# VH-VL binders against S-adenosyl-L-methionine-dependent tRNA 4-demethylwyosine synthase (TYW1): the designs that were tried, part 6

Target 1, 149 residues: S-adenosyl-L-methionine-dependent tRNA 4-demethylwyosine synthase (TYW1), of Arabidopsis thaliana (Mouse-ear cress) (q8rxn5r50to198)
Amino acid sequence: GKIFFISQTGTAKALAQRLHELCASNDIAFDIVDPHSYEPEDLPKETLVLFIASTWDGGKPPKNGEFLVNWLGESAEDFRVGSLLLSDCKFAVFGVGSRAYGESYNAVAKELSSRMIGLGGLEMIPVGEGDVDDGELDRAFQDWCDGVI
Below, E stands for the ipSAE of ESMFold2; O stands for the ipSAE of ESMFold2 at other seeds; V2 stands for 0.75 times the mean of E and O plus 0.25 times the DockQ between their complexes.

## First folded at step 1 (VH-VL)

Design t7 (framework fv_tezepelumab; at its last look DockQ between E and O 0.18; V2 from the best seeds 0.00; counts 0 for: pae E 10.1 > 2, placed apart)
Fold by ESMFold2 at other seeds, look of step 5:
Structure t7 (fold): chain C 149 residues (1-149), chain A 122 residues (1-122), chain B 108 residues (1-108)
Amino acid sequence: as target 1 above (149 residues)
Amino acid sequence: QMQLVESGGGVVQPGRSLRLSCAASGFTFSSYGMHWVRQAPGKGLEWVAVISYDGSKKHYADSVKGRFTITRDNSKNTLNLQMNSLRAEDTAVYYCARLKYSGSYYTAFDIWGQGTMVTVSS
Amino acid sequence: SYVLTQPPSVSVAPGQTARITCGGNNIGSKNVHWYQQKPGQAPVLVVYDDSDRPSWIPERFSGSNSGNTATLTISRGEAGDEADYYCQVWDSSSDLVVFGGGTKLTVL
């Protein structure tokens, strides 16, 4: 399994490290992956993928994840790529956002989920929605982790 | 030896229908997206339609949308083009072509058939 | 929709370098593919993704792409290179395939 963090300020990365430690404590093996160094065309080989993704101004992904997010969007619309590309891949997404973004609240996490599903991925649980500004981020994250594990 | 062989061309009157077939051999057909491309006599290449490797996605040139249907049968290694409501402007050699699978998207057509001639004449 | 413009013909002397251009608005941001077609034959892929060659295509075929122009270069031109040459892109805004009008290469 792989845990991808898409992070601008380090919050999503820290949560990914927490998830990894929690999985290890439960004898569940995952690799933490910075998507900047990941070959997106290897994604169809993955059977278990967890995303911890932050959203910044204008609904944009952090730089370390923009290539992967754009690749997913392009693949979902590309008819050289079937809608079953990721059909063997189970996944879950937790978003790190702010309700101050309005309509862009957790937009990256929601886009990741939509694109993974459009390529045949099997969503394990609903998108987790974290808000850095409401003081409940850690509880939302823990609830999501409990659902994944 | 990778090979694509088109068939089903002929002379037909306007308004009638024709079905083209493309038989694939020498590669795993079900792993590749496929296209139809046509060429009117003495003219350049014109893209017609595409179908994804599993048939789940299809796209058509505006000039044929609503009249032509691209399909595939991965169990028989065949690509098809159903051509309805034919017009004189559809007169062309029709090629089937395979998408080159590579590490990049929006890729080239690396294997082409020899083509089948369709003539629409009244 | 998106248009690719090629010169109708290019002539070169034997042994000289032929350059065939493919013009398009912001074509440098697209992946450009090139096909060779001899009379009565199907097209053959000679360059893909701007500058890559299939392993069976000689190194004297090369490609480049920047700004509004992509170029197919055939060094040491020979009679066997006489053909029509087409450039092709995918237009991501319309998700359509676009071919250039073709360039007839003559080696004389």
Scores: ipSAE 0.006, ipTM 0.577, lowest interface PAE 9.5, mean pLDDT 87
Fold by ESMFold2-Fast, scan of step 1:
Structure t7 (fold): chain C 149 residues (1-149), chain A 122 residues (1-122), chain B 108 residues (1-108)
Amino acid sequence: as target 1 above (149 residues)
Amino acid sequence: QMQLVESGGGVVQPGRSLRLSCAASGFTFSSYGMHWVRQAPGKGLEWVAVISYDGSKKHYADSVKGRFTITRDNSKNTLNLQMNSLRAEDTAVYYCARLKYSGSYYTAFDIWGQGTMVTVSS
Amino acid sequence: SYVLTQPPSVSVAPGQTARITCGGNNIGSKNVHWYQQKPGQAPVLVVYDDSDRPSWIPERFSGSNSGNTATLTISRGEAGDEADYYCQVWDSSSDLVVFGGGTKLTVL
């Protein structure tokens, strides 16, 4: 499978590395992927993908995730695309955000989940929502990992 | 078996309205974009309208834009075409059609209904 | 808007090869689909993505597409092949779906 990190400050990337090690310790092999170096047109070929996504000020994705997030949005708007594009793809999303941003709280993770479902992806567990300001980020992440594995 | 069945056609006077329906069965209707294509007597195929798989996006041929409205109800596996301000030039057999999945994108029509005749005449 | 041009009619003798052309500017960069329509019936997909064929369509039907011309080829023509044939492309820069004007194939 693949673990994608969408990260500005490095928090989502660090969590992706932690998830990768946890999966490896349970005999599950994943590749950690920077979306900036990935061709989104290859996403329909994936059978298992995990996203760890930060949300920046204004509900925007960090730069390394912009192309992937925009591609998913464009694909959802294309009349040639039905909800079968990602039908072979199982996925899960963990968001890294802050409730201080109000309506933008984990907006990128929620958008990723919504677009993946809309394009036919099978969501394995509900979107995980981490808050960097509440002191519970590690617990929220561990709960999400337990659901994925 | 995958099937599309149109209904609602008939004879109508210019300036009036008519609503066509298309009932889908045998496939996951909500996964596919749907189209309406028409054919005037003795003439060729003419594309009319498309609606995305989730109903959020619609596009129309210039000849019908502002007069026709395409809608769908995924819970009932039904596609609809509301035709307002009908003109003699709208006289045609109307087909609903599904785009075939050919890998990554849907571009060919693999399932067609039998068509329903709309005659605009006084 | 994008335009597809077909000859209005083509005739073929039984057992001979019929070729129906579909002309369009740089059509070789698009995927071309072909439909057969018999009187009073709905169109039937016979060739898609330039040269692929649905499993229920005979091998006698084939297609090609390069430059400014796509071609539907029907080998060993039979009386049952008499129909109107339409080419079609998807054009994302203008009209989303464009059909050719149709070609009536006569087998005599």
Scores: ipSAE 0.326, ipTM 0.738, lowest interface PAE 2.8, mean pLDDT 90
Fold by ESMFold2, look of step 5:
Structure t7 (fold): chain C 149 residues (1-149), chain A 122 residues (1-122), chain B 108 residues (1-108)
Amino acid sequence: as target 1 above (149 residues)
Amino acid sequence: QMQLVESGGGVVQPGRSLRLSCAASGFTFSSYGMHWVRQAPGKGLEWVAVISYDGSKKHYADSVKGRFTITRDNSKNTLNLQMNSLRAEDTAVYYCARLKYSGSYYTAFDIWGQGTMVTVSS
Amino acid sequence: SYVLTQPPSVSVAPGQTARITCGGNNIGSKNVHWYQQKPGQAPVLVVYDDSDRPSWIPERFSGSNSGNTATLTISRGEAGDEADYYCQVWDSSSDLVVFGGGTKLTVL
């Protein structure tokens, strides 16, 4: 499996590292991946992916994930790919955001989930919604991790 | 059993219209992009048009643009091609074809109909 | 405007191996698909993504693709293999489907 972090300030990366350690302690092997160096066209080959994604710049992804997120959006609307491109891929998404952004709250995580589902991906659990401003981020993340494991 | 069946072909004079239909069965039609491909007598295959799985995107070969309209009705599992202002060079067998989706990018056409003949006599 | 070039015909004796080529600039970087079409019938997919086969196509059909040439290989040719064969790619720059001109295979 792969754990992708989409991070501007390092919060999502730190959570990805925590998830990786939890998986390792349960004898579940994952690779942590910076999407900046990942070829999006390889995503249909993945059978299990986990996303930890922050939202920044008015609902836009951090730069390290921008290419992957845009590729998913373009693929979901491409007449050549349809709704089965990712049909062999299970996934889960945890978002790192702030309710102060209103409609932009965890927009990247919600878009990732929507695009993965639209391309046939199998969502393992509902999108985890973390809020950096409410003091509950670690609990929300742990609950989401428990559902994934 | 997965199947595509075309209908609506016939003999028409130049400048007239025909409407082709393609009935799909045995698979989830609304999950697949669909194409029309034609073949003039004794000639090779020529792509005509494409429509995305949800109908939101359409593209046409330059030779038919402005004259042909591709549509689909996912509730009835049908693909259609409205052909207006027909010309002699539109004479061909018209196939509907399903785009194969797999774990690879830029996939093939894995299901074809048997075709319907359109003859535009001058 | 991407062009695929195929020989118009190929002949083989029964039991011999037929090779049908599909030429294109840098075709080795593309996924090549092959279709068999018998007289009066629709095309049938025989090889996709250069070298993969649908489960109903026998192993004697195989494909390769490198450089400027893709090749469909049909080992132990049979009378039932007589057909026209088309190669096909997607031109990613224009998002258009391109077919080769077709090759008539004769088994004598």
Scores: ipSAE 0.006, ipTM 0.585, lowest interface PAE 10.1, mean pLDDT 86
ESMFold2, look of step 2: ipSAE 0.000; ipTM 0.510
ESMFold2 (binder alone), look of step 2: mean pLDDT 93; pTM 0.950
ESMFold2 at other seeds, look of step 2: ipSAE 0.000; ipTM 0.554
ESMFold2 (binder alone), look of step 5: mean pLDDT 93; pTM 0.951

Design t8 (framework fv_tezepelumab)
Fold by ESMFold2-Fast, scan of step 1:
Structure t8 (fold): chain C 149 residues (1-149), chain A 122 residues (1-122), chain B 108 residues (1-108)
Amino acid sequence: as target 1 above (149 residues)
Amino acid sequence: QMQLVESGGGVVQPGRSLRLSCAASGFTFSNYAMHWVRQAPGKGLEWVAVIWHDGSNKHYADSVKGRFTITRDNSKNTLNLQMNSLRAEDTAVYYCAKGPEYQLPYKAFDIWGQGTMVTVSS
Amino acid sequence: SYVLTQPPSVSVAPGQTARITCGGNNIGSKSVHWYQQKPGQAPVLVVYDDNDRPSWIPERFSGSNSGNTATLTISRGEAGDEADYYCQVWDSTSDHVVFGGGTKLTVL
């Protein structure tokens, strides 16, 4: 399996490292992956992927996730790409954002989930939503981890 | 095309005041947090102060708190630093720098000015 | 008071990989940014958010950040890489920007 971090301030990356350590302590092997260094065309070969994605204002993904998120969006809207492209892929998404940004709150995580489902991916647990400003980020993340592991 | 140009540096005696300005161009100034960073001759970078995009919040390094005041005029695309009760230890090149993220000060500095020299000596 | 620690100097042979460290308590939970400064010039952002690059910076510049250490890696070192390098974080506890003390890179 793979844990993808889409990170602007490093919060999503730090959470990906914590998830990796938690999985390792339960004898589950995952690779932490920077999407910028990953070929999206290889995604259909994956059977288990976890995304931890931050969202800034305007609802845009951080630079390291931009190509992957755009590729998923284009693939989901292309009629030549069937809705079974990712049918062998189980996934889950945790978002890191702030409610202060209104409708952009965790927009990248929500978009990732929607696109993965549209391409046939199996969502293991609903999108987790963490807020960096409410003092509950760690609890939200732990709840999501409990659902995944 | 984004540019920051500092001005107002010079030689002043201890205990005096000096006002630095930074003129911004090539981006929507009112959308970004602005910072002052200084560097003493032969020394490293030291952060001085930040002001939010709309002027609603400000933070200062402990070494300048109570003596320096950061302000901005969004109608003129100008950042200012009012420096009071100057000390020899304030001698440095002062840079203004822009945060890269819309309305957030927590990121890197993507654009820097060329700096203006402030010398506090007798 | 949050503190970032860098070695004062690092040397690398031409074509070899330079690694500049930035130590800080639990720095892996923060985003680390790196600046290059040549004599008489303003700093230039070379790596941001741990391991992202501005489009004008060569791919041989990269970074990592975990635990108590962040690292700037410069592959295939060139004479033009000689400069002072500074790491930087935002300390949310104090609402302060913190810089490391700087590392002088020499390409021998």
Scores: ipSAE 0.000, ipTM 0.487, lowest interface PAE 16.4, mean pLDDT 84

Design t9 (framework fv_tezepelumab)
Fold by ESMFold2-Fast, scan of step 1:
Structure t9 (fold): chain C 149 residues (1-149), chain A 125 residues (1-125), chain B 108 residues (1-108)
Amino acid sequence: as target 1 above (149 residues)
Amino acid sequence: QMQLVESGGGVVQPGRSLRLSCAASGFTFSSYGMHWVRQAPGKGLEWVAVIWYDGSNKHYADSVKGRFTITRDNSKNTLNLQMNSLRAEDTAVYYCARAKPLRYFDWSTGAFDIWGQGTMVTVSS
Amino acid sequence: SYVLTQPPSVSVAPGQTARITCGGNNIGSKSVHWYQQKPGQAPVLVVYDDSDRPSWIPERFSGSNSGNTATLTISRGEAGDEADYYCQVWDSSSDHPVFGGGTKLTVL
């Protein structure tokens, strides 16, 4: 499987490292992937994908995830693409954001989940929502990891 | 007003230790990753160390690994740098800096938007 | 380790446009920040997130970032712009900031 971090660096990437270590300790092999170095056209070949995604200003994804997120959005709206494109793909999403930004709170994570479902992906657990400002980020992340593992 | 004020600099002999402190005010210190950045006389900016908002993650420049320890006390809004086994090449002005993530979503991509005035550390025999 | 390359010096005539470059492998995928440092002073953020500017910084300061080169542009150069300028990004692989070597801007 693959763990995608959507963050130019920092919080989402470190959480991806922690998840990778947890999976490895349970004999589950994952590759940590920077979406900027990934061809989105290969996503239908994946059977298990985990996303840890921060939201950038204006509800936009960080630059390293921009192409992948936009590709998913376009594919979901594209009549040339069937609603079963990702039917072999199980996935889960954890968002890193702040409630101080209202409507933009974990917008990227929520969009990823919606687009993956729209393309036939199987969501393993509901979107996890972490808030960097509430002192509960680590707790929220651990709860999400327990649901994934 | 948001401020960072460094203290603890001075003149020390090679091989000795020194502890720098940085007092933060005017913002929620516990929500931000904090950094130390140094500058040798007449030279450029060199990143030294980072500590995450909750103290759980720390990274160091290769030149200081094993010798320097970054810590924070969120209850006192204080950042610290313990410098052991000091060398002549550690001579520099040390700045405390906040990296503000763009709209709080990514701690490590943000700009250093607040800098302290710096504290001079001179390592000489 | 990730390396940022800046020219050591750039000169500009008063009223003309200065351009300071910051080279890095695939730097266009990263957020670039720029700092101004005058002698004896702490650095000051002048451009962040490639092209955004703090409210206290004049509109003459702007930035761009694409491919392997980021650029700080200072229009209508003034004597008060003389300083060292540093670019900075985060190294995704090691998760720490990287500074360029700095560029001394002279307004002649």
Scores: ipSAE 0.000, ipTM 0.495, lowest interface PAE 15.7, mean pLDDT 84

Design v1 (framework fv_ivicentamab_arm2)
Fold by ESMFold2-Fast, scan of step 1:
Structure v1 (fold): chain C 149 residues (1-149), chain A 121 residues (1-121), chain B 110 residues (1-110)
Amino acid sequence: as target 1 above (149 residues)
Amino acid sequence: EVQLVESGGGLVQPGGSLRLSCAASGFTVSSNYMNWVRQAPGKGLEWVSIIYSGGSTDYASWAKGRFTISRDNSKNTLYLQMNSLRAEDTAVYYCARGRYYDFWSGPFDYWGQGTLVTVSS
Amino acid sequence: AYDMTQSPSTLSASVGDRVTITCQASQSISSWLAWYQQKPGKAPKLLIHKASSLESGVPSRFKGSGSGTEFTLTISSLQPDDFATYYCQQYNSYSPYSLTFGGGTKVEIK
């Protein structure tokens, strides 16, 4: 499986590393992947994908995730690929955001979830939502990890 | 081909509740971003709510706490539960399918014909 | 959310005229803007997405242009079928998630 991190300040990357350690301690092997270095065309070959995605101001993904997020949108637009492109892919998404940004709260995580499902992916657990400002980020993340592992 | 048919509109008293339905055919509701949009008589379009393909939801700020969007995948039907209705909620309510391929839900490529909700004593 | 301002609110034109409708966003929405046509008593119909991309089956006389904060819809040779109210809509993720429509422009054929 792969754990993708979409991170500006390093919070999502740090959480991806913690998730990797939790998986390893349960004998589950994952590769931590920077989407910037990943060929999105290989996504249909994946059977298990976890996303940890931050949303910075204005609801935009950090730079390292822009290409992947845009590629998912373009693939959904291509009428030739249909809604079965990712039918063999199980996935889950955890968002890192701030409620101070209002209705853009965890917008990137919600976008990823919707695109993955629209292309046939199977969502294992509802989108997890962490708030960097409320002191509960670690608890929200742990709850999501417990559901996915 | 693709059709969206709203129902459940009617006359309701202020403070009352009403549930709207939107029956879809020619596509699967659970595989799309589904929206409610309203239009008061003689006025413009106003977005109300969205349910994402994954089941997450968002609402216009004025709709939060009063309106709930949901779906029944087995019936391929979208719902809008409206509570604490006010005279200013009087409008034609449309369900609309959001297209996935532009960054967000929207544009809306298919619309129902609408159902009129009148809130009056 | 974003304020979307359309102008004019109403215009009258003759068949064959060139008609231009403007839509202004209070902040940049890149190219994430759609145009809709609504005829009296009917649901809106999507004409253009991503500022300039025509929907299948929409006549080529309809053209969208612009990016950032200023957008236009142009009908190069107005037809009787074009009597309608036109709406722009932003769907930019940069705004707090709240899809916003312009106030509409009613095109009346003389």
Scores: ipSAE 0.000, ipTM 0.491, lowest interface PAE 16.6, mean pLDDT 83

Design v2 (framework fv_ivicentamab_arm2)
Fold by ESMFold2-Fast, scan of step 1:
Structure v2 (fold): chain C 149 residues (1-149), chain A 120 residues (1-120), chain B 110 residues (1-110)
Amino acid sequence: as target 1 above (149 residues)
Amino acid sequence: EVQLVESGGGLVQPGGSLRLSCAASGFTFSSNYMNWVRQAPGKGLEWVSIIYSGGTTDYASWAKGRFTISRDNSKNTLYLQMNSLRAEDTAVYYCARDLWFGEKSYFDYWGQGTLVTVSS
Amino acid sequence: AYDMTQSPSTLSASVGDRVTITCQASQSISSYLAWYQQKPGKAPKLLIHDASSLESGVPSRFKGSGSGTEFTLTISSLQPDDFATYYCQQYNSYPSGPLTFGGGTKVEIK
C-alpha cells in the first residue's frame, strides 16, 4: 500500500512518516508517496491507499497535492470515466486543519473522500479530522490509525 | 533501522570514470529524495547532487556535465556516475536521505561514505 | 547560491564549557537551516532542523537559534562526546537551487 501526504508546512508529512513507522513496527509495509511525483493514472492499480491531507486558508490543497486532487475531481465528473474506476481500491483519509477556518475545516480531506467514493473506492473508516489548534491532534490521529490498522 | 551503504569507491586515474552505489534499507526508498554529498580529506562538506522521488535531478555547478545521479527503485539503490575525474574530486562520497517537508531539504540519515581517490 | 560562513573555524574548550558556533548566510534563508555533528572517520549526524528544532535523541544541551542571515548553535555544557566538527546547511534555495554547507567548526579539547 501507499500513504499519500498533502502538506504545506510539513505537519501532514510528519504524520505520514509516523503512520509508516507504526505500520513497519507491526510488520506492515507501506510506501510514502508525494502526490506531485505520482502518476494519477496509476491510482486504479492500487488496492490500498491512505491519505493524510492538510487544509488551510481557503479550503485549498497544498501545491504538492493539487494535481492529484484536481485529477480526481475531473475524473469523478467525466461521464466517460466509469463510477467503478477505483472499485479495487480500499482507502482511508485523515485530515489536518483548524476549526477556526469554519466551513473550510478539513475541506481537502472531505473532498478526497467524496471523490474516491464517487469513483468506486471503498472507504475503510470515516474521514479522520485533526485540529491543530485544539491540543488533541495527536490523539485524533492515533484514534484514526487504530481504526485503519 | 534505516541504513544507507555506499560502495564503488577506489583509486582511479585522472580522466577516468567511476560509478558509486548506495544500497538503502529500512525505509521506502522510492518515496524519498536522495542526495550525494562529498568531503575532501580534512575539508568540509560539499553538496553534489539530488534526485527526486519522481526522477528529477539537479547538480552543483561544478558537477554538471561530469556527474550523473540516478536511481533504481526496484533495487532500492542510488547511483552516482562520475566521468572526467580530476585530482580535486578526491573525497569521501556520502549518500544522504532527504525527507520532504513541503519545500524543505535536510538530511536525517547518511551512509558511512566511500572513498574516491583520483591520483596517478 | 547562498554562501554560508561559519565562525570560528576551530575552537578549544573544556568539559562543562558553554560553546557557541555562528553561521552567517549571504542572503536571508528564513529559518531553513540545519546543523550536523561529525566525529572523525564518521558520517555527519543531524542535530537540528528549521534553525531551532531538535532532532529526536539529541541531548537538550544543544540549542539552535536565529533566522534570516544569522544563526547560532549553542552547547550549554560541553560533554566529552561533543568534541567534533559542526556544520550548518541552508535549504532556502531548494528545490530550484543548490544546497550549501558552512565551512565547519572544529571543537577541540583544550
Scores: ipSAE 0.000, ipTM 0.495, lowest interface PAE 12.0, mean pLDDT 84

Design v3 (framework fv_ivicentamab_arm2)
Fold by ESMFold2-Fast, scan of step 1:
Structure v3 (fold): chain C 149 residues (1-149), chain A 120 residues (1-120), chain B 110 residues (1-110)
Amino acid sequence: as target 1 above (149 residues)
Amino acid sequence: EVQLVESGGGLVQPGGSLRLSCAASGFTVSRNYMNWVRQAPGKGLEWVSIIYTGGSTDYASWAKGRFTISRDNSKNTLYLQMNSLRAEDTAVYYCAREKYYDSSGYLDYWGQGTLVTVSS
Amino acid sequence: AYDMTQSPSTLSASVGDRVTITCQASQSISNWLAWYQQKPGKAPKLLIHKASTLESGVPSRFKGSGSGTEFTLTISSLQPDDFATYYCQQYDSYSPTGLTFGGGTKVEIK
């Protein structure tokens, strides 16, 4: 499986590394993937993907995730692609955000989940929502990890 | 009110080491991206390093291997350990906060700066 | 690699003048640009973020505009308090150049 981090190089990447270590300690092998270096057309070949995604001010994805997020949006709205493109793909999403962003709170994570579902993906657990400002980010992340593993 | 107060600057010989501190009040350093920015006398602003909320770090290419950014969450203090100092490292060093987490990128509060002079 | 070029490096102006400072990015940064003001002997102060959003407490005579690769900071009626050095800073990317600053524009009295 693959763990995608969508981050400016910070919080989501560190959490992806922590998740990878946790999975490895349970004998589950994942590849940590920067979406910028990944071909989105290969996504239908994946059977298990985990996303850890931060949200920029204004609800936009960080640059390393922009192409993947846009590709998913375009594919979900393209009738030629069909609604079963990702039917073999199980996934889960953890959002890293701040309530200080208001309506944009974890918008990228929520968009990822919606697009993956729209393309036939099976969501293993509801979107996890971490808030970097409340002092509970690590607990929210651990709760999400426990639900996934 | 948010305050950042740097300390630890001074005169050091080339090849020497120095540790800068940045004491924060009015907010928690672990909840914001924290940066070091320097300014050589009469020159412009130059980014040095960042520590992200998750604890990972990045450095300017010229700082890699010589400088280490860290924080002590219990003391609410940011640090910059500077090793193998060169004359061209002479500058005022500022600590600065990014307003929000992960992706804010702009620096809303700055300390007063601390002067580091590297001279023989 | 981002390169941030400010022009002019020095600008002489009189109180009441309209002053324009330009900032050019070597590649598109959308609107992810901040402007700072630095007075002699002091730390920089944030004026504007997201190219055009004025910070609380900053006088309305300051205005940021632009997107993509070309940005301007305009002071519509220069006041004595505005003689300072101004810096733009991109935050579209942290890597490999980090938070890249322009070279600065010193606004000095004519």
Scores: ipSAE 0.007, ipTM 0.540, lowest interface PAE 9.3, mean pLDDT 84

Design v4 (framework fv_ivicentamab_arm2)
Fold by ESMFold2-Fast, scan of step 1:
Structure v4 (fold): chain C 149 residues (1-149), chain A 121 residues (1-121), chain B 110 residues (1-110)
Amino acid sequence: as target 1 above (149 residues)
Amino acid sequence: EVQLVESGGGLVQPGGSLRLSCAASGFTVSSNYMNWVRQAPGKGLEWVSIIYSGGRTDYASWAKGRFTISRDNSKNTLYLQMNSLRAEDTAVYYCARVGYSSGWYEPFDYWGQGTLVTVSS
Amino acid sequence: AYDMTQSPSTLSASVGDRVTITCQASQSISTYLAWYQQKPGKAPKLLIHAASTLQSGVPSRFKGSGSGTEFTLTISSLQPDDFATYYCQQSYSTPPYGLTFGGGTKVEIK
């Protein structure tokens, strides 16, 4: 399986490392992957993918996730790809955001979920939504991890 | 009413550079996949490059490294920057749109009139 | 990425004739095939997409059929405006999505 982190300040990356440790303690092996170093065309080969994604200003993904997020968007709208591209892929998404951003709150995580579903992916649990400003980020993340593991 | 109008073609020396423009009206280029297609005199159609709605690009293998597709959203205009031009690049260059229509197979539904590029010494 | 072969490269016909042009893909492209018409000095015009779906405004005398590797374009009663070169195009291959055209079929006056 793979854990993708989409991170500007490092919060999503730190959470990905924590998830990796939790999985390892349950004898589940995952690779932590920086999407910038990943070929999105290989995504259909994956059977289990976890995303931990922060949302940057204006509802945009951090730079390391731009290519993957844009590829998923283009693929979901591309008739040549079809709605079954990721039919063998189970996934889950956790968003890292702030309610202070209003309508952009966890926009990247929500977009990832929508695009993965549109391409035939099976969402294992609903999108997790963490708020860095409410003091409950750790609890929200742990709740999401409990649903994944 | 959708229209595409190419410009920027002309005579250029081998090794030279040229930039083609494609002005779009009746739709937004950033909302569609946009392509360049060329046709050498008396020959068939040959795909050159695509720019996806998200801004990613792809090229024919022979064009990669020499040609760059881009767009200016504020001007609603598509570009093709051509460097290191060779005699075999002589062709009419067309811009073409892939229409976005949910549930359809999306072909090149609109084409510009073409602009002639001649590479000669 | 996919080799597209059209036959014949040239055909001679008279007004009122039934004309058939074929396009063969080197491997299966499902129904991801379009047909274009091009007149001398003009840009190509989309006639058919998804192998058999007529573009809005295209006369019903044009018909596309086929799937997989074998495709045909038929003009049931050739009109003077139909003397042109016809191209098939596959859009099945994924990125860097090879968008390949057939070599063309010129329909000329007998």
Scores: ipSAE 0.000, ipTM 0.488, lowest interface PAE 15.3, mean pLDDT 84

